VH-VL binders against UPF0305 protein MTH_811. Designs and how they scored, part 35

Target 1, 155 residues: UPF0305 protein MTH_811, of Methanothermobacter thermautotrophicus (o26902)
Amino acid sequence: MKGSDALIMALRNMAATLGVYDLMEVRVFLERSCRFVQERYRAIYVDAYMSMVVDSVLDLKAGFSGTPEMDDARYSLRDALKRLDEINAPTIVGLTVLYRTYVKGEPLHPPGTPFPGGFEVEKKDGVHYCPVKDKQSDNPEALCDICIARQSPLP
Key: E = the ipSAE of ESMFold2; O = the ipSAE of OpenDDE; V2 = 0.75 times the mean of E and O plus 0.25 times the DockQ between their complexes.

## First folded at step 22 (VH-VL; framework fv_firastotug)

Design g2 (from e6 with light chain S30N Y94N; at its last look DockQ between E and O 0.67; V2 from the best seeds 0.00; counts 0 for: pae E 5.9 > 2)
Fold by ESMFold2, look of step 22:
Structure g2 (fold): chain C 155 residues (1-155), chain A 122 residues (1-122), chain B 108 residues (1-108)
Amino acid sequence: as target 1 above (155 residues)
Amino acid sequence: EVQLVESGGGLVQPGGSLRLSCAASGYSISYGYYWSWIRQAPGKGLEWLARIYHSGRTYYNPSLKSRLTISRDNSKNTLYLQLNSLRAEDTAVYYCARHPSTYWSSGLFDYWGQGTLVTVSS
Amino acid sequence: DIQLTQSPSSLSASVGDRVTITCRASQSVNYNWLAWYQQKPGKAPKLLIYGASSREEGIPSRFSGSGSGTDFTLTISSLQPEDFATYYCQQYDNRPLTFGQGTKVEIK
């Protein structure tokens, strides 16, 4: 409980230091990371992710009021921080991951985020599903192992 | 520009072993990317052998796992493939290749080395 | 494992010809994660097409890919002298990563 108050304050302090240049850094990173995403999906995916980042930062700057659910996270906060450090995550990426995972209890990609083949992140019967979670287990820059979403059932 | 240069091939007797090297330049192998070894028997197609991540995590083609070990040495910016209990069927050009660091498309190969020939004598 | 079978195994063609190569998968390739590579003698393969139909950066527009599910096609609309090579399809949906047996395009 006290840990959750400390996390929320740390995230607010972190958000206060972020500006437009931090958002530009994320966009450059995403454009590079989406090089091999099928052409018709690149802009849609980048825009969805950027909206999520912007919304997370704005929520924290506005002084959000929420109740994080630490016990629903797949990994402890310590493990998540270690993972973010191992991939040298930019501050704004780390903020977004921690906020969505431990404060909002939401997947790292919002419901409706599109993926090739007509798949998307969805919420069904209280559970979030990601169509590509298992496919990312081998991606060293993916944070799917921290994400609360489960792998979508086989079609 | 990323460059991968394989070495260590040559003639080997059946049952023998050797270690292949892949020297990387233009990119640190400890940063964000991951690599595979692929082989091509003379006049035949391509076969994926193994993958190693920047974290050291490895995956192997199940049909070959017991005879192959993939590794790396970050201080030398070099990847390795250890081949043991060699058989005539292992005669091939061996390539190292880089996987792009992209979300959900990690099975592509965007850079390849020139290959090194391993010949297992009969 | 997903097995990929290319047709034809080889062909002879002239400069200017339209060339079509097919790749059939033993089971559906999810998300159209199917790539095509070009390999010239003595050289490493080069990525041409990813995601079944998207050209890699710098690849001429005469190369195109199509298909979904189990059936995929690489088309070269007007064959050029530098296009004589062997072409491979590759699925990257499931491990082990697998390649087709190759299609050799030779000068007639």
Scores: ipSAE 0.097, ipTM 0.658, lowest interface PAE 5.9, mean pLDDT 79
Fold by OpenDDE, look of step 22:
Structure g2 (fold): chain C 155 residues (1-155), chain A 122 residues (1-122), chain B 108 residues (1-108)
Amino acid sequence: as target 1 above (155 residues)
Amino acid sequence: EVQLVESGGGLVQPGGSLRLSCAASGYSISYGYYWSWIRQAPGKGLEWLARIYHSGRTYYNPSLKSRLTISRDNSKNTLYLQLNSLRAEDTAVYYCARHPSTYWSSGLFDYWGQGTLVTVSS
Amino acid sequence: DIQLTQSPSSLSASVGDRVTITCRASQSVNYNWLAWYQQKPGKAPKLLIYGASSREEGIPSRFSGSGSGTDFTLTISSLQPEDFATYYCQQYDNRPLTFGQGTKVEIK
């Protein structure tokens, strides 16, 4: 079995164990995690994350069969797992992060997500760009280094 | 309620070392936050010294890095700061502070101790 | 390092006055990663504002923050007796984390 297939299988198994209670927990987790996000963005982020979590769980439960986006040039799966463990991420958060980044090939914030300073996540010519990518490199709580997005050009 | 209590301050000779403790209660230092030391010279502003993540990852002010060591003991829920080769200008109130960490930012301080005074003098 | 310079260094005001304190950064502070603290004599600083304009929980509405880039402002709309203190801005965009030199708000 290819590593990518093993990942999908593991994620599916994880998803199968998740229920409404886990969704409630993740909301609490996200609200706590976003406490010091600027007030006008906080709700946007929390809602976006919740949507991503729900979609991920539903996709996996439904038997998603897409092609995994495994790339050795990116943040390794092993290190991603380690990071998720270090920050004590809930299972459902870890699942979402792994599924989105390594299976679906999508950023951890969807295109259109705004950031302070008039910036937003963008998709251009098939490449995702995030305005905060490089500014989170020394923040263990941030998963930006795992995220597929590239740093947006800054003025 | 989170409480931080610094100790270990006092009079120290130039060239000596200080070792400060910060006892945390109401929250485990082994989970989810940075913890920092910040000092304030008498009548002066605030200077960030160092921070430690619950995983043990450390960060230092470059101007003092060679003399500073920040550490923690999870079993005692206590932070420590060691500063070597003390100088008169190291005289200050030393604060420990909880340093909230989010996926977005990790550089502000929401809980502070009352500080401990270190006086470096001959 | 990002240097923060506050203006003024001190001011005298009366209860009910509108007070404005500015904080200028030596370089742009990204994403409004700027906080304001209040410190009273013999006490530790207290977080007032984060993200340049968001009030910390429990902070009265008379405190407000604004600004972006290199120029930030703390405003007390109507000074209260308990507001006489020293105020500090702090950036958390880059390490080392740095503070302004402080603005002492004294009673006139």
Scores: ipSAE 0.635, ipTM 0.895, lowest interface PAE 0.9, mean pLDDT 91
ESMFold2 (binder alone), look of step 22: mean pLDDT 87; pTM 0.902

Design g3 (from e2 with heavy chain S31Y, light chain Y94N; at its last look DockQ between E and O 0.38; V2 from the best seeds 0.00; counts 0 for: pae E 7.4 > 2)
Fold by OpenDDE, look of step 22:
Structure g3 (fold): chain C 155 residues (1-155), chain A 123 residues (1-123), chain B 108 residues (1-108)
Amino acid sequence: as target 1 above (155 residues)
Amino acid sequence: EVQLVESGGGLVQPGGSLRLSCAASGYSISYGYYWSWIRQAPGKGLEWLARIYHSGRTYYNPSLKSRLTISRDNSKNTLYLQLNSLRAEDTAVYYCARHPSYVYWSSGLFDYWGQGTLVTVSS
Amino acid sequence: DIQLTQSPSSLSASVGDRVTITCRASQSVNYNWLAWYQQKPGKAPKLLIYGASSREEGIPSRFSGSGSGTDFTLTISSLQPEDFATYYCQQYDNRPLTFGQGTKVEIK
């Protein structure tokens, strides 16, 4: 079995066990986790994350897998799992991050997500760009290195 | 309510070691938070010393890395700091502090602090 | 390391005064990861501002933060008796985490 197939199977099994209570818990987690995000972005981020979580769970429950994005040049799945453990992310959040990153090939913030300076995540010609990608290179605790997004070009 | 209580401070001779504890209450250190030690010499500013994740991953101030060890015991809900080869300039109030969670980022700010424990290095 | 330099190191002011403290970073602080703390004698620092301009819960509206990049400012619009203390800026963009040297606000 291919690594990508094993992953999607595991994620599907995880998703099958999740219910409304888990969604309530993740909401609480996200609100708490976004407490120290700048106020003007907090609600946007929480809502975006909740949408991603819900969509991911529904997709997986429905049997949707997307296009596997397993690339050895990118952050390893093993290390991603360790990172998620270190941030004490709920299972449903970890599931979402892994599904988006390694199965659907989508960034951890959807296109349109704003960042300081008047910038946002963008998708151009099938490539996702984040304005803060390289700025997180000196922050090993950030999940940006796991994210599939590339650094946005200078304006 | 979150509460942090440092202990283990006192008078230590140069060349000795300090072993400090930080007992946390009101929440579990194993869930959703990171921990740091910060010190403040008398009448001086604040200096970050080290940080630890519940997973055991540690980060140190490069200027003190060789002498510092930060650790934790989740079962005791307690944070620890060891500083070896003590010098007079290590005299300070030592604080433990909590880092709040931050989605996709580890927050480096401090939302809760202990009262601090004084370590005096003198012969 | 990101060095933070506060200005002034100390100032004297009266109740009701507008007080402004600046914090300059040796390099750009990403995502405005800059915090301000208040510390009173014998007490631990208290978080006032995070993300350069967001007030912590329970902090009076007279405290405000502004700035980006390398230049940040803490403003107390009308100094109150309980505001006499030392204030520190702190960046949490890069390790090691670093603080400004502090600004002591004293009674004139």
Scores: ipSAE 0.062, ipTM 0.721, lowest interface PAE 3.2, mean pLDDT 87
Fold by ESMFold2, look of step 22:
Structure g3 (fold): chain C 155 residues (1-155), chain A 123 residues (1-123), chain B 108 residues (1-108)
Amino acid sequence: as target 1 above (155 residues)
Amino acid sequence: EVQLVESGGGLVQPGGSLRLSCAASGYSISYGYYWSWIRQAPGKGLEWLARIYHSGRTYYNPSLKSRLTISRDNSKNTLYLQLNSLRAEDTAVYYCARHPSYVYWSSGLFDYWGQGTLVTVSS
Amino acid sequence: DIQLTQSPSSLSASVGDRVTITCRASQSVNYNWLAWYQQKPGKAPKLLIYGASSREEGIPSRFSGSGSGTDFTLTISSLQPEDFATYYCQQYDNRPLTFGQGTKVEIK
């Protein structure tokens, strides 16, 4: 609706400010963040997240656009922007979160991301499930409150 | 390499206050990592006290929240812990420690610790 | 919160011995988000094991972790002189983060 062109234009403007060094900094952060992931999955995690970030930036630079799948019962764009500003999110983080949430309609953890104990992000009947969403409730830096995924049922 | 150096410990009287410092080097405290204070009473186990996120937000162990304040000075790359209303039970070595990331499977682990600073509350 | 109880509280052993330390949680530690630390006198703890069974970089293979749910074990298969220390388990499934009370491993 009205405003979707403004979102896509803002995301393209954000993407235009990003270069290869921003992507390299994200990779360094992801490699540190996955230091304690099960060793045999570490490269899989880093590659999956980097692919998501790179695809978001390149799609927007190339002029990609889409329509949000989110209904009005989901988190508002205004609230998401407020949250990103509150944590002083880097531009590339803000771009990725907004693109995933409001353009792709996809969770902030890539589907198929394994978690210890054999759990992963799943999609069932059009709903995404995250095995650890509720565990992030006390982390003010986590953006799980914006994420479209629901908490997975206990196994 | 990341290095954490605590300072500001010493002997204090009951009811007193003290500010501990943790000077970080090798990484900025404002980017990509979270920092905690943990204490260990002599001959006892470890107790997590508080953490500060890269954004400056804070979270406290609920049992101690009113007596502790965690803060930072980004220009000095230094974390602080203010201890108020000190009691004999607060005698401990106080460590600062780093969490490697906000990602849940890593955010509860500590990959770097300082050497600690001793706070002794005399009776 | 999740309370962790280690057993034994202390033990004496000789170089070359197999040492086993247990950590029992007051409720299930989901996803095996449990870690083990080594602490030597006057030093900060050092991470050994994360995810119940994964070794941290540079940790010798004689250290191994196992378990799930409420029961976890750290094993040192052939004790070396540098392994005499206090060992702590820590859960990172739930807040607040909590540690076991420690197990001191001493030389006979």
Scores: ipSAE 0.041, ipTM 0.624, lowest interface PAE 7.4, mean pLDDT 78
ESMFold2 (binder alone), look of step 22: mean pLDDT 86; pTM 0.893

Design g4 (from e2 with heavy chain S31Y Y102T; at its last look DockQ between E and O 0.76; V2 from the best seeds 0.00; counts 0 for: pae E 4.3 > 2, grease 20.2 > 18.9)
Fold by OpenDDE, look of step 22:
Structure g4 (fold): chain C 155 residues (1-155), chain A 123 residues (1-123), chain B 108 residues (1-108)
Amino acid sequence: as target 1 above (155 residues)
Amino acid sequence: EVQLVESGGGLVQPGGSLRLSCAASGYSISYGYYWSWIRQAPGKGLEWLARIYHSGRTYYNPSLKSRLTISRDNSKNTLYLQLNSLRAEDTAVYYCARHPSTVYWSSGLFDYWGQGTLVTVSS
Amino acid sequence: DIQLTQSPSSLSASVGDRVTITCRASQSVNYNWLAWYQQKPGKAPKLLIYGASSREEGIPSRFSGSGSGTDFTLTISSLQPEDFATYYCQQYDYRPLTFGQGTKVEIK
């Protein structure tokens, strides 16, 4: 079995065990995580991520049939799993991160997600850019290094 | 409620060392957040010194890095700061503070502070 | 290091006054990663504002923060007796973390 197939199967199995209580858990997790996010962005981030979580779970439950976007040149799956474990991420958060990053090849925030200072996640010529990626380098809990997005050019 | 209590301050001779403790309660330093030391010279502003993550990752103010050591004992839920080669300008109230950092966003601010402990460097 | 310069360094005001304190950064502070603290004599600083304009939980509405880039402002809309203190801005965009020199708000 290909590594990509194994991942998809694992994620599907994970998704199958998730329910409403897990969604409640992730919301609590996100609200806590956004405690010191600027107030006007907090709800945006929480809602956006909740939507991503729901979509991910639904996709996996329905049986994802797409081609995984695994790239060995990126943050390794092994290291990603280790990071998720280290930060004690809820299962549903881990699932979402892994699914978006290694299966769907999507950033952890969708294009259009705003960041303070008039910035936003962008997609240009098939490449995703995030304005805050490099600023999270000293945040051991951040998952930005796992994210497929590149750092946005400096203004 | 998170509480931080600094200790170990006092009078120290130039060239000596200080070792401060910060006992944390209401929250385990072994889980989440950065924990920092900040000092304030008498009548002066605030200077960030160092921070440590519960995993042991450390960051230092470059201006003092060579003399500073921040550490923690998870079993005692206590932070420590050692500053060597003390100078008169190291005279200050030393605060420990919680420096939140989450998976979503790096805060870099301080939401809980201790009462501080005074270190006086003098002959 | 990023320098934060507050203005004024001190001011005298009366209860009920509108007080404005400015914090200017030596370079742009991104993502509005600027905080304000209140410190009373013999006490540790207390977080008032984060993200330049978000009030910390429990902070009265008379405190507000604004600004972006290099210029930030703390405003106390109506000064109360308990507001006489020293106020500090702090940036958390760059390492090392740095504070302004402080603004002492004294009773007139």
Scores: ipSAE 0.723, ipTM 0.913, lowest interface PAE 0.8, mean pLDDT 92
Fold by ESMFold2, look of step 22:
Structure g4 (fold): chain C 155 residues (1-155), chain A 123 residues (1-123), chain B 108 residues (1-108)
Amino acid sequence: as target 1 above (155 residues)
Amino acid sequence: EVQLVESGGGLVQPGGSLRLSCAASGYSISYGYYWSWIRQAPGKGLEWLARIYHSGRTYYNPSLKSRLTISRDNSKNTLYLQLNSLRAEDTAVYYCARHPSTVYWSSGLFDYWGQGTLVTVSS
Amino acid sequence: DIQLTQSPSSLSASVGDRVTITCRASQSVNYNWLAWYQQKPGKAPKLLIYGASSREEGIPSRFSGSGSGTDFTLTISSLQPEDFATYYCQQYDYRPLTFGQGTKVEIK
């Protein structure tokens, strides 16, 4: 049994107990967390993140069978758990972040996610690039430091 | 309704120090937000000084970091700013302010402000 | 170390006028993380606009923001008596957080 197998089984066990009321609490959390996202983008981001939460929970309940490598992770699992606890994220949000980061190897903003100024998250040569990653370096509320995306090259 | 009340201002001598207090009500400073001190010299603009996250993590304006300490006392629901080696240019109204925060998008905005406390540095 | 310079430093206007205030940054605010505040004498600033163009809750639609890069604008489409105040821009792209020097809007 590998360390990644233990993580996947822990995530599956957590997902098995989740229901509709957990999703309602996530929406409240995301609405609050996106309050000062520029007005044009706010609903887009809340809806996109809700979709990722639902998809992650459904994947885990369906018994995800793969044990993919977690080579692209920016933080150790222990550091990620500490950060998620610090921001008081709901358990289901933490589950989604850990699943996407350490199991799927996907960024917290999917490719094509728009940012002000005409920037977006891109994937090139197997590497994800985020235009705003370095701007979050001293923001304790941001999860960019555990995201697998790298900073886009300077314009 | 969040309410912030600053105190500890007044007339002080150059070279001295001050400790400003910000008493919060209507919200616990130990929950989910972070808090800043901002000052405004007479007839001038606003200058951000420092912030503290509810976990105790702190950030400082680099130009002032050697002279500042931001802190909190959760049991009194109160924030503090210690400023040392006071100079004439430290004469200002000092505000405390609350940050709304976002997990996925940077926030450096201030949704609640106190009414401020005036510090005057003169001999 | 982004310096914000507002223009004009002051202006005089009548009720009903359209007022335009500009904020120029010393380097690009690349993600439009720019805010506008209103401050009346003896009072703390009040947030009007965030993200260059998004209005805060409860702010009348006569206030609007625009711009990108180094040049940003606050517009009051029809000035009201309660709008006579000093206005500040603020960037939150880089640390330290910085504010413009202010624009005072006075009764003509």
Scores: ipSAE 0.260, ipTM 0.717, lowest interface PAE 4.3, mean pLDDT 80
ESMFold2 (binder alone), look of step 22: mean pLDDT 87; pTM 0.897

Design g5 (from g2 with heavy chain I29F; at its last look DockQ between E and O 0.37; V2 from the best seeds 0.00; counts 0 for: pae E 7.1 > 2)
Fold by OpenDDE, look of step 22:
Structure g5 (fold): chain C 155 residues (1-155), chain A 122 residues (1-122), chain B 108 residues (1-108)
Amino acid sequence: as target 1 above (155 residues)
Amino acid sequence: EVQLVESGGGLVQPGGSLRLSCAASGYSFSYGYYWSWIRQAPGKGLEWLARIYHSGRTYYNPSLKSRLTISRDNSKNTLYLQLNSLRAEDTAVYYCARHPSTYWSSGLFDYWGQGTLVTVSS
Amino acid sequence: DIQLTQSPSSLSASVGDRVTITCRASQSVNYNWLAWYQQKPGKAPKLLIYGASSREEGIPSRFSGSGSGTDFTLTISSLQPEDFATYYCQQYDNRPLTFGQGTKVEIK
């Protein structure tokens, strides 16, 4: 079995164990995680994350059969798992991060997500760009290094 | 409610070392957050010294890195600071503080101890 | 290092006054990663504002923060007796984390 297939199977198995209670828990988790996000952005982020979580779980439960977007040149899956464990991420959060990053090839914030300073996540010519990519390198709680997005050009 | 209580302050001779403790209650170090030491010389501003993540990852103010050691004991829920080769200018109230460990803001301080005074004098 | 310079260093005001404190950074503070603290004598600083303009929970509405880039402002719309204290700005954009030198708000 290919590593990518093994990952998808693992994620599907994880998703199968998740229910409404887990979604409720992740909401609480996200609200706490975003507590010190600027007020005007907090709700946007929480809602975006919740949507990503729900979509990920539903896709996996439905038997997503897309082509994995694993890239050995990026943050390794092993290290990603280690990071998720280190920060005690809920299962559903880990699932979402792994699914988006290594299966869907999507950033951890969708295009259009705003950031203070008039910035936003962008997709240009098939590449995702994030304005805060490099600013979170010293923050273990940030998963930006795992995220497929590249640093946006600085103004 | 999160509470932080510093101890270990007092009078120290130049060239000596200080070892401070910060006992945390109401929250476990094992559950995240950064924990920092910040000092304030008498009548002066605030200076960040070092921080530690619950996993043990440490960060130091470059100006003091060679003399500072921040550590923690999760089993005791206690934060420690060691500062060597003390100088008169190290005289200050030393605060321990918690700052959120979120993906966005990990550098502000939401809970502080009452501080412990260290006086470096002959 | 990002140096933060507050203005003024001290001011005298009366209850009911509008008070404005500025914090200037030596370089741009990204994403408004700027906080304000209140400190009373013999006490630890208390978080007032984060993200340049967001009030911490429990902080009265008379406190407000604004600004971006290199220039930030703390405003107390109507000074109360309990507001006489020293106020500090703090950036958390870059390490080392740095504070302004403080602004002491005294009774006129």
Scores: ipSAE 0.645, ipTM 0.897, lowest interface PAE 0.9, mean pLDDT 91
Fold by ESMFold2, look of step 22:
Structure g5 (fold): chain C 155 residues (1-155), chain A 122 residues (1-122), chain B 108 residues (1-108)
Amino acid sequence: as target 1 above (155 residues)
Amino acid sequence: EVQLVESGGGLVQPGGSLRLSCAASGYSFSYGYYWSWIRQAPGKGLEWLARIYHSGRTYYNPSLKSRLTISRDNSKNTLYLQLNSLRAEDTAVYYCARHPSTYWSSGLFDYWGQGTLVTVSS
Amino acid sequence: DIQLTQSPSSLSASVGDRVTITCRASQSVNYNWLAWYQQKPGKAPKLLIYGASSREEGIPSRFSGSGSGTDFTLTISSLQPEDFATYYCQQYDNRPLTFGQGTKVEIK
């Protein structure tokens, strides 16, 4: 079958193993991950990500079929699956990463995501830039190498 | 609420070995969190020693790697530091500490244990 | 390795004083990934400031951080009795993670 069909089938299989408990655990994870994000932005950010995760899971459970954005991907699907297995990523984490990267064509952190020192994820001329991508290259559990964003130029 | 409690310190002879423990409570090991050991010699500053990731992967301060091993036992919710070939300069309070999330806070220490004293004396 | 040098090593101050501690890095700390910790005798360090200038939850507004590149400052605007402690800067830009040597703030 076509490459895009194989991806959607894999994501649908992953979604079939997920329930409400998994969605609640993602919210807990996001709140902890955003601890050092500015307080005025934190709740909006968590809610936006939860909406994206919920929509992804529900669309895939309902048999969603889309056109993957593989041309924008920095990392092949096969290599991404291997990477997710190597870190023993929870299924819902893997689903979110793969759906966002290969189906939506979006970076793992949306534009406007703040980082310490006043830096943020930006989109310029159709290209996403992340201030911390290269810094995470030696973190064995970071997924920045899969992310479609490029490293921002240093200040 | 996260709590970290170190144990296993004490008096040890030069050239000896010791295994420190860090018992965690109020959480289970979760994806995206990391743990470190840091030490502080009496009257001196803080020195980062080693980090272990949720996946079990480890990273060491290069100057100390040959004499230290970090590990953990998920069934006991416990982090370990094995100290070998101890010298007088290894006398310190040893802390375990937790890193928050990777992207915004990787390398920050948000929870620290109370510390356990290791004294290396002839 | 990024080496951090704090100044002064020790200072004496009175309650109500404004206290300034500096941290100088041997090379630029990218994205201002620099933190400040407070440590009281017999206790573990406590995170005060992250990202050079952002206060951790629960930290009083009298603590502030500033600086960029290689030069960073922690300021206590009006010293309180509970602020007599040792303060450390820490960079989290590069491995290995490193701390400054500490600045002891003592009661005069």
Scores: ipSAE 0.050, ipTM 0.604, lowest interface PAE 7.1, mean pLDDT 78
ESMFold2 (binder alone), look of step 22: mean pLDDT 86; pTM 0.900

